# VH-VL binders against Beta-1,4-galactosyltransferase galt-1 (galt-1), part 2

Target 1, 206 residues: Beta-1,4-galactosyltransferase galt-1 (galt-1), of Caenorhabditis elegans (o16374r189to394)
Amino acid sequence: KMSICVPALFGNGYDAKRIVEFIELNTLQGIEKIYIYTNQKELDGSMKKTLKYYSDNHKITLIDYTLPFREDGVWYHGQLATVTDCLLRNTGITKYTFFNDFDEFFVPVIKSRTLFETISGLFEDPTIGSQRTALKYINAKIKSAPYSLKNIVSEKRIETRFTKCVVRPEMVFEQGIHHTSRVIQDNYKTVSHGGSLLRVYHYKDK

## First folded at step 8 (VH-VL)

Design w1
Fold by ESMFold2 at other seeds, look of step 8:
Structure w1 (fold): chain C 206 residues (1-206), chain A 120 residues (1-120), chain B 113 residues (1-113)
Amino acid sequence: as target 1 above (206 residues)
Amino acid sequence: EVQLVQSGAEVKKPGESLRISCKGSGYSFTDYWMHWVRQATGQGLEWMGIIYPGDSYTNFDEKFKNRVTITADKSTSTAYMELSSLRSEDTAVYYCARHDYDSGYPLDYWGQGTTVTVSS
Amino acid sequence: EIVLTQSPATLSLSPGERATLSCKSSQSVLYSINNENYLTWYQQKPGQAPRLLIYWASERESGVPSRFSGSGSGTDFTFTISSLEAEDAATYYCQQYYDYPYTFGQGTKVEIK
């Protein structure tokens, strides 16, 4: 009923422990399918082994993808191809699809409700094709799975610079990295959620 | 430092309406939940409702749902609680309290309280 | 609605004694995803607003003396003052943040003999 698309994981900045935590915690939240796009040639040995283990055990779908260029400080326009591919893989199959990067987590605010129940509530209006909300950056170390996602003794003020989306894939014509660019019909909506019911955290590793 | 400053004490008659303000300072007002809690004399704490000023989402205890309105003004960093059709059992001290959800802190800062007396 | 039941209603002890307070929830407040209990303890002295002491059932808020502690999981929670001081005379409340409405227990009044 729920899937995650990780549209660009290229080689650096994350270790195998974070991948394990990402997969295991999202599985506990009811995420049934996780699609990870990466250039496997650029992964180190530990990372390759971890991703292959999960792929071989049908926990993720690992998709080998090489961008034609590496661009410092500029958006990877080729990432839109992985976003589009992942959207199409989920159309007609998955009810809700999340687009986020590694160590980004969508979590419900009301703890008596599952992630699926929270998302279903945000999409009760059948004309809503996507929800986007601000990404909250937390300067903290991430605790190991299956334990708490919170691993801070002190925390800087929460900062936000980008948004992340959850969509009904069958209602989206064109999906961007931070927004839904176009829904399939003019009367379908994209909605900004202010964070009262759903939070998105990005844990920075300094 | 974080401060929550509430409006002053009020004496009301049954059937009137109550409006209490709570001004937050020393923090980013829109990033924190605001709760309203009351306490009748000699009684325990009673949760009334909540607002997230960032998107104006509210939720209320069912017993207050048709009488309570909770709002926030982001430009003045002030939350408001209105309670209509007052009754003698609404006599209480009313508190606002801040909730830092992202850090896991529940009600970490409380206003000084607003004493409300409802008598004929 | 989640009901929190505190016991005892009143606890009268001498300085230096160990105070043990119970809070029982009508349903679990453990969030299995992060393995945290959404239960909090507050202290309230007469004429004052409540003060946060313990969150996530067992984590002490910054600036709270180490004699205060919390434990428990799921439905059964305990708050302890290891060596009671005169300033600890107050009413102590538990609260849950698991489901709306975010209910409080009825309180335990701690008195110093």
Scores: ipSAE 0.604, ipTM 0.826, lowest interface PAE 1.7, mean pLDDT 83
Fold by ESMFold2, look of step 10:
Structure w1 (fold): chain C 206 residues (1-206), chain A 120 residues (1-120), chain B 113 residues (1-113)
Amino acid sequence: as target 1 above (206 residues)
Amino acid sequence: EVQLVQSGAEVKKPGESLRISCKGSGYSFTDYWMHWVRQATGQGLEWMGIIYPGDSYTNFDEKFKNRVTITADKSTSTAYMELSSLRSEDTAVYYCARHDYDSGYPLDYWGQGTTVTVSS
Amino acid sequence: EIVLTQSPATLSLSPGERATLSCKSSQSVLYSINNENYLTWYQQKPGQAPRLLIYWASERESGVPSRFSGSGSGTDFTFTISSLEAEDAATYYCQQYYDYPYTFGQGTKVEIK
């Protein structure tokens, strides 16, 4: 059982095609539920229609929220709240929960293994509550949203400041976007995965 | 400017061990998988194993169970393959090869090969 | 373990002829998420390390002449040299990257008459 938390959807770079690709590709990978946090009043009509369609068909849970006002270049409330809410929605229900943005995809390296099998292997040690891995940036040169990962041009950079997590939600006390802040028990741990078995691809523009 | 330079040819006796080095240059060593492949004279290519130097993950062909060790030294950009309990059937040219997984570029650069002869 | 079977073992042709090589996989190497086949073709000339020609079953590596092509999906793959040149005399190997161990086919030797 796997879920994805998308703790904030904002910005002008997303369109309905990217949303469809995100939901459909992750469903094919065995993601059973996607939680999406957004201010629905700020979405364009095609995005609203697409998100409502998937919500009505029980593929996503759409949660309306207003992003906190940014003061003096500092942003501090919105993602902690949505991340915490999503963690709690999955505690006791979901075995593994991913925290990522719409333009980020967790992908197994070994192609004969499902995403679930890959994640299960990374969590074989029962004391591991969280796995963190670095993003691999992918420069999408085409003018339209990609319909598969093969159309993506990769730039060879790894940014350790930009990492994403998959967690056992019942073992996490406090979750951030880029790391697990605290596990529930003293002997539980967070682990950095170096990318050999699981990749996180991030779409970007040049 | 990518280059993989392997250690020199070796002559071994059955029961001994070998250790072959492969130094990578002209690229970010920790960002690419490194494979080990061997080829006996007049025979096909045989995959032995893989390492991801970024996190030291390894996998091996079951044929080499408990005989092969693959390691990497990030500070020298060098991968190593050790094969123990050598037999005459281990006589081959041994190659290292780089794998750019994310670009769909499998074994795009190969070392020059290390000839290993196992004879009594 | 995925077994790759190449045919024919040897192909002897004249310059200008079309060479067609087969690689058959015991299991599918198609990854449905990205719809790519994890199968590669290499050329190896005597005394040299192999050289990458085709990846993802059909994508030609940079600097590889356009007479080389690959096709197929799932379990059945074909490598073609559209108009054979003397420099193409070599052994050609397929390899799969779908599942460990990342096996090679046994090779097809292409000889020029």
Scores: ipSAE 0.612, ipTM 0.830, lowest interface PAE 1.6, mean pLDDT 82

## First folded at step 10 (VH-VL)

Design x2 (from w1 with light chain N34L Y100T)
Fold by ESMFold2, look of step 10:
Structure x2 (fold): chain C 206 residues (1-206), chain A 120 residues (1-120), chain B 113 residues (1-113)
Amino acid sequence: as target 1 above (206 residues)
Amino acid sequence: EVQLVQSGAEVKKPGESLRISCKGSGYSFTDYWMHWVRQATGQGLEWMGIIYPGDSYTNFDEKFKNRVTITADKSTSTAYMELSSLRSEDTAVYYCARHDYDSGYPLDYWGQGTTVTVSS
Amino acid sequence: EIVLTQSPATLSLSPGERATLSCKSSQSVLYSILNENYLTWYQQKPGQAPRLLIYWASERESGVPSRFSGSGSGTDFTFTISSLEAEDAATYYCQQYYDTPYTFGQGTKVEIK
């Protein structure tokens, strides 16, 4: 069983088309539940309608999340809070949970393997609590569906700045945006996967 | 400019081992798969195996599994293929070839080939 | 293991004629989630390393003349040279990169009469 946690949404530039593509393609990959945290005050009407549609049809769990800043200027930690909430929603329920943004897509390298088969192989060692791999940030013109490398028609400028994680939620005590901060037992591991079997891409229109 | 430069031609006897180098230049060596492909005279192309130098993952055709070793040295941007217990059937031209998975392109750059003759 | 079967084994044609080559896969090489066919065509001239022509079944590599094209999906693939030139005399191979081992077809030799 696999799930995706999309932390505090939104970044500027996402549209309803990209959200539809994200949900549909990940469902085809065998993702069984997508948790989306959103601040409705920041959404346009098309986006609100799209998210409501998928929530009403039980394709996603949509969580309305708004946290005003305190008057004393304390730094806002809303994204970390949504990551923690989502981790806890999946603990004891989901075997593997991915943490990524809407414009990020985990793919198996060997195409004859499903995403579940690929992830299961990476977690064969029962002491592994999380796998992280470098996010491939792609600045390229995309002709159509952005998650297919076939649809890129311009030079790709690939920058590897950040990592993204897939975890066993029951093994993680504290999850960050780009790393697992703490596992529940000292003998459990956080490992860095070099990209041979699993890739994650972040797509941006040029 | 992307280049793959292989070690020179070799003549071997049955039972010996072969070790071919493939030095990649003009690109980020650890971000690309390296494939090994051979071709006997007058025959087709035969895929042997791969390495991802970024994490040293390897995979081989089962027909070679006990005879082939593929390694990479990140510091010199060089991949190596070793084939042991050579037979006359191993007489071939051996190629390394680069695969840019992030661009979705298969083998876009090939080494010049290393001719290996196995004879008694 | 996925077996690729090419036909014909040899094709002898005159300059200006259309060459049509077939590559049949024992299993589908279509990644249906993203509608991507993991099949490639290479040209190999005597004494040279293979040259990439077509990837994802139908996408032409940069610098490859427009007379070369590919089509097909799943298990059945076609490679076409629309108007043969003398320099096109070569052996053409398909390769799948859907499942390891990433096998090649046995090749089709194209000869100019």
Scores: ipSAE 0.639, ipTM 0.843, lowest interface PAE 1.5, mean pLDDT 83
Fold by ESMFold2 at other seeds, look of step 11:
Structure x2 (fold): chain C 206 residues (1-206), chain A 120 residues (1-120), chain B 113 residues (1-113)
Amino acid sequence: as target 1 above (206 residues)
Amino acid sequence: EVQLVQSGAEVKKPGESLRISCKGSGYSFTDYWMHWVRQATGQGLEWMGIIYPGDSYTNFDEKFKNRVTITADKSTSTAYMELSSLRSEDTAVYYCARHDYDSGYPLDYWGQGTTVTVSS
Amino acid sequence: EIVLTQSPATLSLSPGERATLSCKSSQSVLYSILNENYLTWYQQKPGQAPRLLIYWASERESGVPSRFSGSGSGTDFTFTISSLEAEDAATYYCQQYYDTPYTFGQGTKVEIK
């Protein structure tokens, strides 16, 4: 009962290999559905075929989304639209929904616990609607697949301004790109997790 | 230069409490785990517990859970371990050690150790 | 709780000889999703704090001589000193950091004849 929302895959510089690794690694962690928002007419042929393959195999849900870039600064508002749509698709259906990009990866700190067990522990208090955690930058010097901490060199920086969320979708009224803006009731709350039990890693290309 | 400096040796009586400090310098104190490990004379290493000073999360070996308290003071970059209801078998050298989880460096820096003797 | 069993308990060898130490875990310490073994080797000399030598089962820490190496995966791990030197007389511990409590092996004492 976990899902991922990838709110925008417009002509950003991802390749098919990265997408395959993202889907396969998250499936191994117990993610049951990945929602991908993209302007399908702008995808190159290899990416289009890769996404169709996973859609046909029921691993992802592709949502065709065209953002008119009439002004340079509107990408943020376009991402808010896809975030909101994805939140609504998961409300009443999915227990925990992650909001992240293809170069971001949630991992449990205690390796004997699954991602689901870790998330369930963080939401033990039934009034918690979302968990927000700090991003850790990881250098993109990948030696082998799958991506792992031992196969790359990390820039050991914790960034509190860039965070990612996992939510209980039914408890969130307004979701942002880096935070939960509103929960549905006053007695529900947003929690900022300090990184002791859950990390999000952001992979950077040189 | 990363350093972990522990408080000095102590002699205690059974039933008393022990409080050891570990001051970290030369690194971002809140971004690294701090472990506590002890070693009785002629014995192996025994893991006691951890704290993540960034959010104060702690975890302890079950054998110490009712007697051990681990805390951190961010303003002084100092971790503390308290062990109550001391027994003679608590006689050991106590270490703090830093853990860089994100780099795959487990306990990369250790304090100098604090010798604790519990005797009547 | 994961139990680490080291063998032999004591190893007495001459300078220049190869030392081979074993660490066996009661359950796997391989995080298969990321293909990482959460096992570490430390050296401890009398009166000193332990020194990190090998992490992730096989990765040598900076400043550690190349004669030290580690191998293995899952439950069976090996630590090797390819050519013993007098300064290598110490007790060697494995530790797992896969599951709390993060237990140590009981140690292997390496003596130089």
Scores: ipSAE 0.548, ipTM 0.808, lowest interface PAE 2.0, mean pLDDT 82

Design x5 (from w1 with heavy chain S103T)
Fold by ESMFold2, look of step 10:
Structure x5 (fold): chain C 206 residues (1-206), chain A 120 residues (1-120), chain B 113 residues (1-113)
Amino acid sequence: as target 1 above (206 residues)
Amino acid sequence: EVQLVQSGAEVKKPGESLRISCKGSGYSFTDYWMHWVRQATGQGLEWMGIIYPGDSYTNFDEKFKNRVTITADKSTSTAYMELSSLRSEDTAVYYCARHDYDTGYPLDYWGQGTTVTVSS
Amino acid sequence: EIVLTQSPATLSLSPGERATLSCKSSQSVLYSINNENYLTWYQQKPGQAPRLLIYWASERESGVPSRFSGSGSGTDFTFTISSLEAEDAATYYCQQYYDYPYTFGQGTKVEIK
């Protein structure tokens, strides 16, 4: 009962192997559905074939999204639209929904616990609608393909200005790119998690 | 550059409490886990507990949970371990040790150890 | 709680000989998502704090001589010193960091004859 929303996939920074790793690793972690928003006209052939394969096998829901022409610097409003659409697709259906970019992974700290067990523990208080935690940047020095958490050998930097969320979709009224803007009732709350039990890694190739 | 410096040796009586400090320097204190490990004379290493100073999360071995308190002071980059209701079996060297979870390096830097003797 | 059992308890060898130490875990410490074993090896000399040698069962820490190595997966792990030197006289511990509490093995004391 976990899903991931990838609110925008812009094809310039990814290859097909990265997409395979993202989908396969998250499926192994118990993610049941991944929603990917992209402009399919801008995808290269290998990327398009890979996404079609996973869509045909019901591992992802691929949503064609074309950003209308707008003034420079306003693109994020299009990304907020995909975030809102994905939130609504999961409301009443999915217990926990993650919002992250294609190169980001939510990972449990305690290895004997599944991702679902970890998230369930963080949401034991029934008034919690959202958990957010700091994004950890990892420069991936990749020894070999496929890309994975095992293959990293380089530095990290914590950037607290950027955070990522997992939510109970039915408790969120307005979701932002990096935070939950509003919960549906005043006694529900958003929580910042400091990273002791759940981490989010952002991989950047050198 | 990275150093963990512990408070000095202590001699205690049964029933008293122990408090050991561990000051970390040369790294970002809140980004690394801090473990506490003890070793009685001629014995193996015994894991006691852990703190993540970034959010103050703690976990303890069940053997100690009613007697141990682990805290951290971010402003001084110092972790503390308190053990109450001391017994002679608590005679040991106590270590703090740093853990960088994100790079897969478990206890990469250790304090010098604090010798604690509990005798009547 | 995951129990780590080390064998032998003591190992007495001459310089240049190969030392082989075993660490057996009561439960697998292999994390299936990244296919890594969450097991470490430490060296401890008398009067000193432990020194990290091997992490992820087989990766040598920086500055650790190449004569030290680790292998194994799941529940069965081996630590090897390919050609003993006098400075290698120490007690060696395995530790798992898969599940709390992060338990240690009881240690293997390596002595140089």
Scores: ipSAE 0.602, ipTM 0.823, lowest interface PAE 1.7, mean pLDDT 83
Fold by ESMFold2, fold request of step 14:
Structure x5 (fold): chain C 206 residues (1-206), chain A 120 residues (1-120), chain B 113 residues (1-113)
Amino acid sequence: as target 1 above (206 residues)
Amino acid sequence: EVQLVQSGAEVKKPGESLRISCKGSGYSFTDYWMHWVRQATGQGLEWMGIIYPGDSYTNFDEKFKNRVTITADKSTSTAYMELSSLRSEDTAVYYCARHDYDTGYPLDYWGQGTTVTVSS
Amino acid sequence: EIVLTQSPATLSLSPGERATLSCKSSQSVLYSINNENYLTWYQQKPGQAPRLLIYWASERESGVPSRFSGSGSGTDFTFTISSLEAEDAATYYCQQYYDYPYTFGQGTKVEIK
């Protein structure tokens, strides 16, 4: 009933251990499918082997994606295409779809509630098509900087320029990296959630 | 320096209402939860409720549900707890305390307490 | 509602002795995703607000002496003062923050003989 869209995994220095942590922790939270967009030709052998393992075990869907032109600037143009493709793959299939980067985790605040129960509560109003909340950057230089949900940190920062969304994919017409640009009907809503029930953490290794 | 400063002691009669303020300073008021906890003389600590000033979310112990209101004013960095229909059993010291969800769940800073006496 | 039961109610010990306090929860406060227990210990002296000592069942707050420690998981938790000092005379409370309402135990009073 829940999926994650990872709109770009660049094959330049990713650690396979962190990808295992991302997939396993989100599976424990009840994420049923993770869609990962990457150029497989640019992945090293360890990464390719790891992603193949999860794809073969039906935990991820790996989409081979090569930009039609080679630019080393911002990858945002390619990411909007992958975001749109992932939205459409989930429409009519998945109840709630998260859009986040590989080092970001959506977590419930109330620990007696599952992620699904938390999201279901936030979408009780049937006109809500998306929920967005600000990223919290977690600096863990003193402790190892894991993709874990255990926050032992020396510093934290709320970054309001960057937000992430969970959506009901059938209600969204146009999805961005950080916002829902347009819902399919005028009476559907996009909501900014203030962080009391759902948080998204971006773990900094530095 | 983080400080939580509460309003002063009150003497009340049964049936009256109480409103206690808690002004937070030295931190980002909207980024931290605020709890309300009370303690009757010679008794243990009793959790009453919580607010997240960032989005005004609240939750209360069911035993206070229809009598307690918790609010926050972001512009003054002040939380308020109101308790209506007072009884002699509401005689207690009332505390506000903050916590940082992101680093754990501690009530790391407490207000000085507000002594409330309800007597007929 | 999660009920926390502390024992003993009162503990009278001499300086240098080891104090062991129990907190039992009516439901597990272990969050399986991060494998952490949402259980906190406080110290309170008469006329003062409580002081945070231990969070996540076992993590010592900054500035808390190393003689204070916590352990346990799920439903059974222990708070220990390894070598009791006169200033440790106080009432100690556990609190859970796994589910609303975030209840406290009834307290254990530690007295110095």
Scores: ipSAE 0.616, ipTM 0.827, lowest interface PAE 1.7, mean pLDDT 84
Fold by ESMFold2 at other seeds, fold request of step 14:
Structure x5 (fold): chain C 206 residues (1-206), chain A 120 residues (1-120), chain B 113 residues (1-113)
Amino acid sequence: as target 1 above (206 residues)
Amino acid sequence: EVQLVQSGAEVKKPGESLRISCKGSGYSFTDYWMHWVRQATGQGLEWMGIIYPGDSYTNFDEKFKNRVTITADKSTSTAYMELSSLRSEDTAVYYCARHDYDTGYPLDYWGQGTTVTVSS
Amino acid sequence: EIVLTQSPATLSLSPGERATLSCKSSQSVLYSINNENYLTWYQQKPGQAPRLLIYWASERESGVPSRFSGSGSGTDFTFTISSLEAEDAATYYCQQYYDYPYTFGQGTKVEIK
């Protein structure tokens, strides 16, 4: 009933431990499938093994994807292609689909509610096709026990220019990296959620 | 320096309404939850309700259903708690308190308290 | 709603003694996703607002003396003052922030003999 689209996983700068954290924590939250777009040739051996393990266990779907040419702006616009592909893979199949990078986590604010219960409440109005909320950057000294997310926060900032979305895929015509560009009908709508019930954290160690 | 400054003490009669302000300074008002907690003399702390000024979300203890209203004015960084149909049991010190959800530090800063007396 | 029961109601001790306070929750306040207990401890002196001491059941707030500690998980929680000082005379409250309403315990009054 919930899936995640990771529209780009870069081959450098990430380790397998972070991938394990991402997949395991989101599985605990009730995410049933994670779609990951990457150039598999650029992955190191540890990342390849980890992704293969989860792919073989039907937790993720790996999609091999390369850009037609290499420019910084091209990487961003290439992500729009992967976002569109992932949206279409979930249309008619998945109730709620999240679009985020693998070091970003959607969490419910009220701890007695599951992620699914929180999202279901935000989409109680049947005309809502998309919810987006501001990304919170947390610079923290992370412990070796990642499943707890019990991190000491050393810096916090809110970035309203960068938001992340959860959508009903069947109600979205055109999905962007940080917003829903178009819903399928005029009376369907996109909503900016202010953070009272759902938050998105981006954890940095630099 | 984070400060929460509440409005002054009040004396009320049963049936009247109460409105307490809580002005926050030294932090980003819209990024933190604000709780309201009261305490009758010689009694324990009683949680009343919460607001997130960023999107005006509120929740209340059902004990105060239809009597409590919590609002916030982002332009003045001020939260308000209103309690209607006052009873003698509402005699208490009323506190506002800040909550930083992102860091896990509930109620890290408290207002000075507002003493409210409801008497015949 | 989650009911927090504190015991004892009053604790009278001499300076230097160990104070042990209990807080029992009617249901678990452990969030399984991050494995944290959503339970806090406050100190309150007469005429003053409460002061945050312990959060996540066991984490000490900055500026809180090391003689204060918290432990426990799920439904059973303990707050300890390892060597009681005169300024520790106060009422201590636990609070849960797992589910609305975010209830407090009734308090434990700590007195110095």
Scores: ipSAE 0.593, ipTM 0.817, lowest interface PAE 1.7, mean pLDDT 83
Fold by ESMFold2, look of step 11:
Structure x5 (fold): chain C 206 residues (1-206), chain A 120 residues (1-120), chain B 113 residues (1-113)
Amino acid sequence: as target 1 above (206 residues)
Amino acid sequence: EVQLVQSGAEVKKPGESLRISCKGSGYSFTDYWMHWVRQATGQGLEWMGIIYPGDSYTNFDEKFKNRVTITADKSTSTAYMELSSLRSEDTAVYYCARHDYDTGYPLDYWGQGTTVTVSS
Amino acid sequence: EIVLTQSPATLSLSPGERATLSCKSSQSVLYSINNENYLTWYQQKPGQAPRLLIYWASERESGVPSRFSGSGSGTDFTFTISSLEAEDAATYYCQQYYDYPYTFGQGTKVEIK
């Protein structure tokens, strides 16, 4: 009953191990489907093979998109298009959809609760269409699975301008990268979660 | 550098209320959890409750049956614990302690403790 | 509520001896997603606040002497002082932070004879 939309994947700066851990850790958390948008002509061979493997095994839905040329404004528009496409793929199908990059993880704070139990609690009010919470940037030196949080943290910061969302897809009319722009009815709400129950981590390497 | 400074010792009578402050400095107060733990003389540690000052979320041990209230003031970087309807059994040293869930350091900094005596 | 049971209640040993303390949890504190145990060990000397020694069941906090170690997983945990020193006379507590309330064990008092 949970899915992840990864609105853009570039092969630069990422290796196949990172995509493997992203898919495997989120599957362990109960994510049923991961939608990944990428410009396949620009992937290196190892990344392309890894994504094909998971697509062939029905762990992900890989969606190719190609822009006619690259300018700064055109890439931003491409991300909004992939976000909108992913929202619509989940409307009427998925109860909760997360929008994040594949180096970002939503995790529950209370370890005796599953991710599904945690977000179900945050959405107990049936008028809530989306929840957003601040990213926590983690700079790690011991490079194991980012989700485990066993990496030595050399830098962390909370950035309130950079948030990520989990939504009820049927209640969202317009979704952005960092916020829900519009809900489908005026009595539906977008809310901010302060981080006591759900965290989202963005992992960086040096 | 990180410091947790608690309010001073108190003597109370049964039925009164207790309010202890804990001022945190040297760190980002709203990014860390604050625990409250007490210890009666010659006895073990007893977890009372927790607050996340960033969004004011709290949780407490049911042993205190709504007698405990935990709050935080972001502007002064100060957490408060109030315990009402005091009994002689509430005589203890009360501690605040800091926790960072992001890095797995549960209670790495403790306040100096506040000695509370409940006696008629 | 997760109950932590420590044994023995008191341990009286000579300097240089090995101390072994047990902490047993009424339910698992292993988080299967990251494979970490949410269990800590503290040392408390009379008149002082507790001192964090071990987190994640086995990770030594910075500045903690190497003679202190922790092991175990799930429900059964062990804390070891490999060669007791006079300054190690204290009460040792385990605590879980897997589920609210974040309970402590009742403590093991280590005495040097």
Scores: ipSAE 0.625, ipTM 0.826, lowest interface PAE 1.4, mean pLDDT 83

